# VHH binders against Uncharacterized isomerase mll1393: the designs that were tried, part 21

Target 1, 302 residues: Uncharacterized isomerase mll1393, of Mesorhizobium japonicum (q98kn6)
Amino acid sequence: MQTRNYLLYDVFTTERLAGNPLAVVLDCKGLDTIAMQAIAREFNLSETVFVLPPDNPKHKNRIRIFTPDYEMPFAGHPTVGSAIALAELAGESGAGIFVLEENIGPVRCAVSRHDGAAFAEFDLAKLPEPLQLEADPQAIGAALGLAPHEIGFENHRVAFWSAGVPYVTIPVANLEAAGRIRLDNQAWSELAPRKSEWAFASPYVYCRETVNHESAFHVRMIVPGTPSYEDPATGSAAAAFAGAIMHFDAPTDGISQLWIEQGLEMGRPSRIRLELTVQGGKLASARIGGHAVKVADGKLFI
Short names: E, the ipSAE of ESMFold2; O, the ipSAE of OpenDDE; V2, 0.75 times the mean of E and O plus 0.25 times the DockQ between their complexes.

## First folded at step 10 (VHH; framework vhh_8h63_2)

Design s2 (from s1 with Y104W; at its last look DockQ between E and O 0.75; V2 from the best seeds 0.00; counts 0 for: pae E 3.5 > 2)
Fold by ESMFold2, look of step 10:
Structure s2 (fold): chain B 302 residues (1-302), chain A 120 residues (1-120)
Amino acid sequence: as target 1 above (302 residues)
Amino acid sequence: ELQLVESGGGLVQAGGSLTVSCAASGFTFSRYAMGWSRQAPGKERELVAGISSGGSTYYADTVKGRFTISRDNAKNTLYLQMNSLKPEDTAMYYCARDYGRYDWPYFDYWGQGTQVTVSG
């Protein structure tokens, strides 16, 4: 039996015990997929990352990303958290730009330090695209326990977007409405579009009213189930949401940086930075970024 | 009322074939992934086969190549065709519904099961 070191980071936060927790298991050459899946189940966090040597020697590392139940090709907070963790392990020369190899392909990461906290960002591999939504928006709102007048604000309407993982983007009137949502899982499964042949897309609820005045939007993302699970911070959903922002807000050409607050209701305040580069009225590129902080480390006896 | 009712179990000789079926009611069958699990005496229930709402299939290694899962959405019916049966296939076979939370078969409701016994 070999021991392997692990790190615990809280991602999309500058404060410990907030954000989206991430386990990072180091030196994973020789672990098979079954073992990685079992370890991810043991941690029981949204995702666990396994660090491997890179296939291309000019890249920093290869990483594999697992939920407790299956392997992901890519995920936002694992990428941000891994980039920061690996940069901090490297010391003086760890900050900067490097590539992490993920199942989706190579991901260019930029790591820097801001006010004593590490920050990382990566370019989206896919820009958001609209998907067809067949379900009645008012029925979708009812599945969240909201009245018809609480769905929508300004010109924002319920939509379905994907930058790899699709989400049902659901504008709600204000913080009070967002705070009252309670997912009816049975109703959702009868109405929701699918994100795959095996799974339904999750609701991504947002409003313009925010708790933190620096935030552009307040959001909640709920994974349906019995019981449902609220994710503290969802990078892939922020990537999909960039499509809704481009469609409904139509920002002018140039570079915009938007802070998105999430996780406040479930008790793990998080902040995701979404960077949009707009050219000729279209989204030319986008980045997801955030802070992360080390919480703990230890050994696995496996 | 949500129901999954299995039928078609019985005694078969090793090397033989059997089809079990599952009649579903009380939910919109076509929207859900479905599957079959089995439980041999004294053992944990195990996933045997799954079929997504769009027709993609999964099989446990122990049955791959011998079993075929299929569905008829118009009749709200799930099937498992079992060929080249072995004594180790002896189990109670349960029809199962997947809620659709994960990109992996994860069942949230089961029928009462139908017994398959393979002599041998």
Scores: ipSAE 0.318, ipTM 0.708, lowest interface PAE 3.5, mean pLDDT 90
Fold by OpenDDE, look of step 10:
Structure s2 (fold): chain B 302 residues (1-302), chain A 120 residues (1-120)
Amino acid sequence: as target 1 above (302 residues)
Amino acid sequence: ELQLVESGGGLVQAGGSLTVSCAASGFTFSRYAMGWSRQAPGKERELVAGISSGGSTYYADTVKGRFTISRDNAKNTLYLQMNSLKPEDTAMYYCARDYGRYDWPYFDYWGQGTQVTVSG
C-alpha cells in the first residue's frame, strides 16, 4: 500500500459544484494500467488523470487520462484541469506556457489568471473537417423531440463535423427548443452516423439564443445509450463545432473568441472559450480554453 | 417491438459441430453490431463473439479457431458456427444487440437464449 495525493477540480467553471468534474492523481510512478483503470472506476467521474514525470525533461508532466471504462488518448477538460492543477501546485501565479505529454502526443498549454480565476487553454491538434451526413435532418430533429420548424436558425443546418471526435451538430431555433430536447435512443441509433466502427456519434445541439449575454452559443451534448447522459462541458465537441461556425458564419480574418455555455439544463453550468484564428477565410488555428477551480484534495491508500 | 429469437441449440457430442441462429426484428439489423454470449450454470455470463455492422469480428480466446460468427443482413439473422465443441462449451447461448455507445460491446437487448449441451 502506498499513499498518493489526489485533487478534485471542476473544469470550465469558476464555481465549485459546477462545470465538468475531474480527478487528478499525483505521483503515479509505479502504477500500472490495471491499477489506474481501477482507480478511475473508484472515482467514477467522466475522467481521472494520472500525473507522471515527463519523458522529455523540457515538458512539465506526462498525464494519462482514464474514463471508468477505458484509457483515452486525449480529452479537453482533463487537459485544461490538469494544466491549472499543475500550475497551482507549482505556485505559478503568472502566465505560463508548458507542455503536457499525452497519449495523443505533446499538448501545448497556456495557463493564466483572469480576474483572479485560473484559466488554461490549449491548441487544437487537429482542425475540424466536415463529414458526410446521410440521415434526414428532420428525422434527426424528431429523434430529439423537436418539430421540423425548430431545427435550424439563419443559414445553420444539421451537419457532421470532426476535430478528432465526430459530432452531429444540430442547430435549434432557441433556448426553449434546446430545453425540451429529449433523446430517443432507439430513433437516434437508427439515424445517426458512426463516430467509429463500434459507436454512434453524439448529438451536439446549439442555438444562438443564450442565457448569458456574454455567451455566443448555448449548447447541449448528449451521449446516447441506455441510459443516455448529458455532458456538462465537451471540449472535443467545441473543437468540432468550430467547423460548423466557420462554415455557416464565415467569420472575417483575425482572431475571434467565442464563449460557449453548456450544462445549464443539467444543473452543471459550464463555459468553454473557443478561439478561432482565421486567415484568408480559412481556419488557421483554434484553441479551447476555460477556467477550473479546486473543490477537494485527499489521499489514496492504494 | 424489438425481438431477438435464438434457435439451433441442442445436444451434441464432444468434437461435434452446431450452428445457432438469431432472428432479429423491430430494428434496422444492418446498422448494429451483434454478439453472442453464453452462461453456464453457476457461472457468469461471458462474451463469446461479436461482429460489427461492417463485418469485423471478435472472439473470446476460449473459442478462437473453433467458432465463427457471421450475419445475413438480408435475412436479419445472426449466426454462430461452433466446431470442435467441448463439454466446457455447454451453456445457454444468448444473442445480443450492440447499441454502439462506446467501443464494442455495449449490449442493450438480449434474446431468451438457446441451450447448447456438449456431452463428453
Scores: ipSAE 0.578, ipTM 0.840, lowest interface PAE 0.8, mean pLDDT 95
ESMFold2 (binder alone), look of step 10: mean pLDDT 83; pTM 0.835

Design s3 (from s1 with Y106S; at its last look DockQ between E and O 0.85; V2 from the best seeds 0.00; counts 0 for: pae E 2.9 > 2)
Fold by ESMFold2, look of step 10:
Structure s3 (fold): chain B 302 residues (1-302), chain A 120 residues (1-120)
Amino acid sequence: as target 1 above (302 residues)
Amino acid sequence: ELQLVESGGGLVQAGGSLTVSCAASGFTFSRYAMGWSRQAPGKERELVAGISSGGSTYYADTVKGRFTISRDNAKNTLYLQMNSLKPEDTAMYYCARDYGRYDYPSFDYWGQGTQVTVSG
């Protein structure tokens, strides 16, 4: 029988009780996969992170990332939250760069302070690519409970993008339309493209109108299912969405930093920072980043 | 409106073979992963086999090499061919549908089942 310390962080927020919650379980050498999965199920958060010694001594740590139901090779808010949590534990409050080993491979994380709060960011390993969408935009709107005129704004159209995990990116007219969406799961499963042989892609709803004046977009991401689940802040979806931004907005060469607000309707306000580096009219690189704050800590008796 | 109707169960001698079938209605069969689960008296229901919408298959270790799952999308029918049957395969066999949320089989709807009994 061992005890293990854990930390609770809220990620993609500077305010406690907002953002996407993350449990970080420390000193996990000796835990097997079954135990990690059971602990993640106990926390019942979007993800739980398990901190392990690195395989390469030049790296900060290895981490494993679990949803309540399965292990992920990589996820955005666990990476940001872990980077900040580990830096704060070590007393490393200044700017720094280190590597977290994840199942997908080593992830270079930059930790710094932005607006007086801890901030972390990482480069996307895979840039967004367009995918073919067969579904009728009018049917997609109906599956969200929206009229046809509420789908789209400016030149933005429904599309299908992936930077690893594919999402159906769905522009809606404004905040009022975004606030009214209600996913009809049965309708969605009859029209959605697949993200794998076993699963359907999730809708990622966005509009130009925002609640916070510093945000470039307001977004919502709903994981379809029985029951469905709205995610407070979705880094992999923001990564895919960078493709839609590049395609429809076509930003000029240089570095752009965009804040995306998410989670407001479900009651956990979050903000994700996208950094886009554009060269020759093409996306050369991108970064996902955000703040995180410690909420609690404790011990597991396992 | 969803219906999964199993058939083809019965009594079989150990070492024998049996095919069970499932007729599906009320949804677009070809869009969903499907599978079979079973429940022996006094035991928990357990996953036996799954087949994705694209035809990829999964089998529980206890049945690998003996059971074959297949589907006929034109007839909205799911099949389980069971060979080299053992008494421990005795169970009610349920046709099941996967909603498609996860990257692995996770069934959300079940038929009424068909009894398979294997005797020595």
Scores: ipSAE 0.391, ipTM 0.740, lowest interface PAE 2.9, mean pLDDT 91
Fold by OpenDDE, look of step 10:
Structure s3 (fold): chain B 302 residues (1-302), chain A 120 residues (1-120)
Amino acid sequence: as target 1 above (302 residues)
Amino acid sequence: ELQLVESGGGLVQAGGSLTVSCAASGFTFSRYAMGWSRQAPGKERELVAGISSGGSTYYADTVKGRFTISRDNAKNTLYLQMNSLKPEDTAMYYCARDYGRYDYPSFDYWGQGTQVTVSG
């Protein structure tokens, strides 16, 4: 039996008990996949990160990301949270850039502090692309419990985007409509496109009206299933959503930063920063970033 | 109303074959991954096989090479062909619908089951 330290962070927030929770297990050399999976199940958080020495000594660390049920090649809030956690462990107080090795490959991370709060961001490995949506947009809205007139705002319409993981992006009229959303899983399953051979795509609902005036969009992401559940902060969806923003808003050339508020209805308020670099009317690059705050530390006796 | 109705179970000798079927109704069958689970007395229910809407299949290690899952979307019917049956295959077999959350079979609805008994 060995003793390993672990950290708990709330990611995409500066407030403890908000955001997306993350477990970070340190010094995981010697753990096999079976053990990591079992530990992830023990924590029972959306993701648990296991920190390893890097394969390349020029990189900071290797991280492996597990859900309670399976290993992921990449995820946004584990990357952001791990970057911040590792920077803080190293006593780094200034801005820094380093690489985290993940299953998808090396991920460049930038860590900084703003007003005393730790912030991390990474470049999207894949830019968003549009996918074909076969379902009737009004029926899609109905599956969320919304009336036809509540679907859409301005020129925004229901669409299907992927930056690696596809999402049905669903514009809604306002906060009131967003707040009333309840996913009918049966109805959704009858309509939704698939994100994989075995899984339906998730709805990513958004509106221009926001609770926080600094936020550009208010969003909800619901994971289908029986029962369905809501995610407080979804980096992969924000990445896909960049495509919708480009398509419908057509931002001017330059760099724009958009804050996305999420998880408010479910009681885990989060903020994701989406940075878009636009050149010649096209998305040249994008970044996802956010804050994270340590909420606990402890020891595993495994 | 969602319904899954299994049939075809029975008593068979070790080494024998049996096909169980599942009639589905109350949902668009072709859109869903489907599968079979089984439960022996005193044991946990276990995944036996799954088939995606696209026809990809998954099998538990204990049945690989012996069982074949298939579907007929026109008939809203799921099948499980079981060959080289063993006494340890004795169980109640349940037809199941996948709820489509994960990249592997995950079931949320089951039928009443059909009993398969393999004598040694």
Scores: ipSAE 0.684, ipTM 0.871, lowest interface PAE 0.7, mean pLDDT 95
ESMFold2 (binder alone), look of step 10: mean pLDDT 82; pTM 0.831

Design s4 (from s1 with Y102F; at its last look DockQ between E and O 0.85; V2 from the best seeds 0.00; counts 0 for: pae E 3.9 > 2)
Fold by ESMFold2, look of step 10:
Structure s4 (fold): chain B 302 residues (1-302), chain A 120 residues (1-120)
Amino acid sequence: as target 1 above (302 residues)
Amino acid sequence: ELQLVESGGGLVQAGGSLTVSCAASGFTFSRYAMGWSRQAPGKERELVAGISSGGSTYYADTVKGRFTISRDNAKNTLYLQMNSLKPEDTAMYYCARDYGRFDYPYFDYWGQGTQVTVSG
């Protein structure tokens, strides 16, 4: 009987049983796509990563990322979690830079120790771009169970951004408003722009007020459905959100690092670091990063 | 409020043709991917065909080349043209709507269905 080792990490957290959980299946050469999909279904986590030898010997590994239902070309917490897991397996808990091959392309990762815990970050492959939003902001607020005056703060307005996966970025007045949102999935289906031919974009709700004083923003991301699902920590949404930050806050030239808190309402507190490199008033590059912590390991009998 | 009403089912001889239709109301039809599922007695409901809001189509292997899905957004109507019918196509046919959660056709709302019976 063949076995495959796996690791379980909680990503975007320094505490076990928080953040966004990730299964990392090791030594996956010889598994076909059908087997990988079945294993991802078995774990039933947001994503499962399958570690393969790299195609380019200068790269660390190839990874494939599966939801329970299909394969993703790239996802944020799987990249951070697998980078940390692979570095820790290799005894690289200190500083290290390497490339993970993902279906979207090579992803440069840096792994280090930060605040006494393993930290990884990667460069965005695609910078955020604005998309046309036709939806009425008042209708968007109503779909979240909020009044018109609760939508927006300062100069921030509802917008539509993508750094690969598009999100409707929705500023709300404060933590109290953010805490009260309840997605009316049917109303959302009627007003949301599409993220693909088959799917609608998800709402990414944010406010300036935060629970953790070190955070720049408090956010919530809800995947529509019956029932809807709230994601603990969404790296691709933070990447898209960098566009809203650049557009509305217009940070000055230089490198800045922002912590974004997510998942607090759904019970898995998470922290995503967004690094922005601004040159000439424009976003020149950006990074998504965070901590991860090992929770468990085991064997699959397959 | 949301309503999918199928019609056009009936009895047809093997090798024959039949068109079923679905009238949609209570939502903006053109915004949604739509499809057809079917269920024979004692069997699981299966996806038969899908059509995106932009017109891309999907067909189950068992019906490819025989069935054609189409939509008329001006009339809020979904169609399934079924040709070369076989007794195995006998089932309740359900109009289906997608909530747009996945990047592939996945339908999670159905009407009450219309019976298609294919005989000898």
Scores: ipSAE 0.276, ipTM 0.670, lowest interface PAE 3.9, mean pLDDT 90
Fold by OpenDDE, look of step 10:
Structure s4 (fold): chain B 302 residues (1-302), chain A 120 residues (1-120)
Amino acid sequence: as target 1 above (302 residues)
Amino acid sequence: ELQLVESGGGLVQAGGSLTVSCAASGFTFSRYAMGWSRQAPGKERELVAGISSGGSTYYADTVKGRFTISRDNAKNTLYLQMNSLKPEDTAMYYCARDYGRFDYPYFDYWGQGTQVTVSG
């Protein structure tokens, strides 16, 4: 038995008890995969990060990301949260860039302070691409409990995008419609495309109307299943959504920053910053970023 | 109404073979990953094999090389061919539907099961 420190962060928020929760276990040298998986299940958060020394001494750390059930090669809020946590542990007060080693490879992270709050961002490893959607968009809407006239706004239509993880992007009329959605899991399973051989794609619902005027979009992401659950902040979905934005909004050349509000309906308000670099009418690069705040620290006796 | 009805179970000698089947109804069979779980007396239910809608297969380590999962979408039927059976394979075998949450088999619906008993 060893004593290891752990940290709890709420990611994509500046407020404790909001955002996406994250456990960060420090000094995990000596833990094997079985132990890490068990610990992740113990915390029972969407993700638990285990921090290791880097393989490359030029990098900051190696991190392994676990859900309660399996190890992930990459995830957005674990990356953002870990970057901020590690920067704070190091006593870094200024802007800094470092590399976190993840299963997908090295991830470049930039950590800074904005209005006194810690902020981290990383580059998308993969740009969004459109996928074929075979299901009837109206039926897709119906699976969420929405009427046909509530699906779409402006020129936005139901689509299917992937930046590594595919999402069905579903524009809805307004906040009221967004707030009323309830996923019919059976109906969804009968209609939705797959994100993998074993899993259906998740709906990513969005509207132009926002609660916060600084937000460009209001979104909800629901993971289908029995039961379904909602995610307070989904970086991978934001990455995919960049494709929809490019397609339907056709932003001008340059750098644009868009804030996406999420998790409001479920009581864990979050904000994700999506930065788009557009060149020649095409997405050249994109970044996902957000804040994180420490909500707890403790010790594991394992 | 969703239904999964297993059949084909029985008593077989060690080293023998047996095929169990599952008739599915009440959903679009071809859209779902399917699989088999088993539960032995005093043990927890465990995943045995899974097959995606595309035909990708997954096997527990304990049955790899011995069991083969397959499906006939035209017949809405799932199969498990079990070869080289061992006494430790004795269990109630359940047909299962994958509700498609994870990138690995994860079942949420099961049939009533069919008993497989391996003697010797």
Scores: ipSAE 0.607, ipTM 0.845, lowest interface PAE 0.8, mean pLDDT 94
ESMFold2 (binder alone), look of step 10: mean pLDDT 83; pTM 0.835

Design s5 (from s1 with S53D G54S; at its last look DockQ between E and O 0.87; V2 from the best seeds 0.00; counts 0 for: pae E 3.0 > 2)
Fold by OpenDDE, look of step 10:
Structure s5 (fold): chain B 302 residues (1-302), chain A 120 residues (1-120)
Amino acid sequence: as target 1 above (302 residues)
Amino acid sequence: ELQLVESGGGLVQAGGSLTVSCAASGFTFSRYAMGWSRQAPGKERELVAGISDSGSTYYADTVKGRFTISRDNAKNTLYLQMNSLKPEDTAMYYCARDYGRYDYPYFDYWGQGTQVTVSG
């Protein structure tokens, strides 16, 4: 038995008990995959991060990301949360750039302070690309409990985008429509495209109307299954959504920062910053960023 | 109403072969990954094999090379061919539907099961 420290962060928020929760276990040298998986199950959060020394001494740390059920090669809020946690542990109060080693490879992270709150962002490894959607958009809407006239706004239409993880992007008329959404899992499974060999794609619902005036979009992401559940902040979906934004909004050349509000309906308000670099009418690069706040710290006796 | 009905279980000698089947109804069978799990007395239910809608297969290490999962979408039927059976394969075998959440087989609907007993 060894004592290890752990941290709990709420990610993509500046407020405790909001955002996407994250466990960060420190000094995980000596833990094998089985132990890490078991610990992740114990925390029972969407993701638990295990911090290790980097393989490359020029990098800050290696992190391994676990759901309660399996290890992930990469995830957005674990990356953001870990970056902030590690920066704070190091007593870094200023802006800094460092590399986190993840299973997908090295991830460059920028940590800064905005209005006194810790902020982290990382570059998308993959830009969004459109995928073919065979399902009827109206049927897709119906699976969410929406009427045909509630699907779409302006020129936005149901689409399928991937920046590594595919999402069905579903524009809805307004906040009221977004708030009424209930996923019929059976109906969804009969219609939805696959995101992988074994998994259906998730709906990523969005509207132009927002609760917060600073937000460009209001979104909901629901993970299909029995039961389905909602994610308070989904970085990978925001990355995919960048494609939809480019396609339908056609932003002008330059750098655009868009805040995405998520998790409001489920009581875990979150904000994700999507930064788009547009050159020649094309997306040249994109970044996902957000805040994180420490909620707790403790010790594991394992 | 979703229904999975297993059949084909029985008593077989070690080294023998057995095929279990699962008749599915109440959903579009061809759209779902399907699979088999088993539960032996005093043990937890474990994944045995899975087959995606595209025909990709997954096997537990304990059954690789011995078991073959297949499907007939026209008949809404799932199969598990079990060869070189061992006493440790004795279990209730359950047909299951994958609800498609993870990048590996993960089941949410189960049949009543069919008993497979392998004598030593």
Scores: ipSAE 0.468, ipTM 0.781, lowest interface PAE 1.1, mean pLDDT 94
Fold by ESMFold2, look of step 10:
Structure s5 (fold): chain B 302 residues (1-302), chain A 120 residues (1-120)
Amino acid sequence: as target 1 above (302 residues)
Amino acid sequence: ELQLVESGGGLVQAGGSLTVSCAASGFTFSRYAMGWSRQAPGKERELVAGISDSGSTYYADTVKGRFTISRDNAKNTLYLQMNSLKPEDTAMYYCARDYGRYDYPYFDYWGQGTQVTVSG
C-alpha cells in the first residue's frame, strides 16, 4: 500500500497551538487531483499543501494548495508554512532563498533561522490598490456592532483595498472596540462590496492599540457567512492593508518592518510581518512573512 | 420575513419546455446571487443553475445548453427556462439564495419548491 508522510505546522506563530494551522503532505508524485481534494477534505483545515517534485530542477519544489472544497492558485500561510517545513526537512542546508512552484507561478521564498524559530517571507506579486467603497462608514460600524465614535482613529478611515483579494479595512478606536465586534451577516450583505462574482468582501478590522507592545497594529478578519468565522492570520489581508498604511500613515522613504497581531480574540494568537519599501513617497515593494512551528507529523494510508 | 415563492411547475412531455419563476421578498434581491436546486424522490438535492448579482451564470453539466437562468432585479424575480426536458429532469425545483460566503455558488436558503414532472 502507498503511504504518505504529512506534517502539521502552525503558521504565523512561534508558539504551538497558535497561528493558522497547515497540513503539509510530502512526496505527492503520482497523487491525482481528486485524491488531493479528498485528503484536504479529510484534514478539514483552511488549507492543505501537497509537495511535488519541481518541474524546473533549479526550483525547490512544486506545491499545490487545497481548501476542503477546491484548489487555490496561491495562498499566504500555506506558502510561508511549506517554505519553512521544506527548509527544516533539509536541515542546516535548507535555509536561504529558493523558489516554490505554485499554480499562480514561481514564488521566491526567503527562509531564515532566528533563536529557535524559522521565518519565511515572500514578495508581493501585486501591490495594494484602492477600490471604490460606497458604503457609509457608520453603517459599516453598525454591522460590526459598534457606535459611530468607535469607527476610526487618528486620520484612519474605512477604505477598500486589494493586493489580489479585496478587503474592507475598518479602523476602530481601540482594543476594547475590536474585542466587541460581532458581524451582523444580514447587515453586512446589504452594504458590503463583493470580492468576486459570488462572495462578499470580508471586513478587516484594525486598531493602533495592541496587546503586544512590539506590534504596530491589532487586527481581526471575519469571513461573512451563516455562520461566519474568524481567520487566525490572513496574509492576503495584510497585503491589502499595506495600502491603508501607505495612504494614512505615509511612512517615510526607506524600509519599514511592521508586526501585525491577529487571532488573539479567537484564541490563536498570530503575528504577520509586513515589510514596506518606500521610494519617493510610493510603495516600491512589499513582503509578507512570519514564523511557523511544527506541531505534529504522521502517515496517511492511501 | 424572507420568502422565496416558486411557480410555473407542472406536467410536460419529454422534449418540451417549461419556465419556472421565483418571487423574492424580505431582502434586497439585487444584493444576492440566486439560483435553482432540484431534488428527485430518494435523491440528494443538487445545484442546477446559479446567477450572480452582476449576471454571471453557472450551470450543472447535466443541464448546460438546455436550461437558462435569468433575473429581473426590478421585479425581484428569478427565472429558469427549461428546454428539451427529459424524464430525468423530474424533480421538485427550489429557488435558492446564496449568502455570498464562497467564490462559487453555495445556497443557504430555499423556497418551498415547484414540482416539474416530465413524462415520457
Scores: ipSAE 0.343, ipTM 0.736, lowest interface PAE 3.0, mean pLDDT 91
ESMFold2 (binder alone), look of step 10: mean pLDDT 83; pTM 0.826

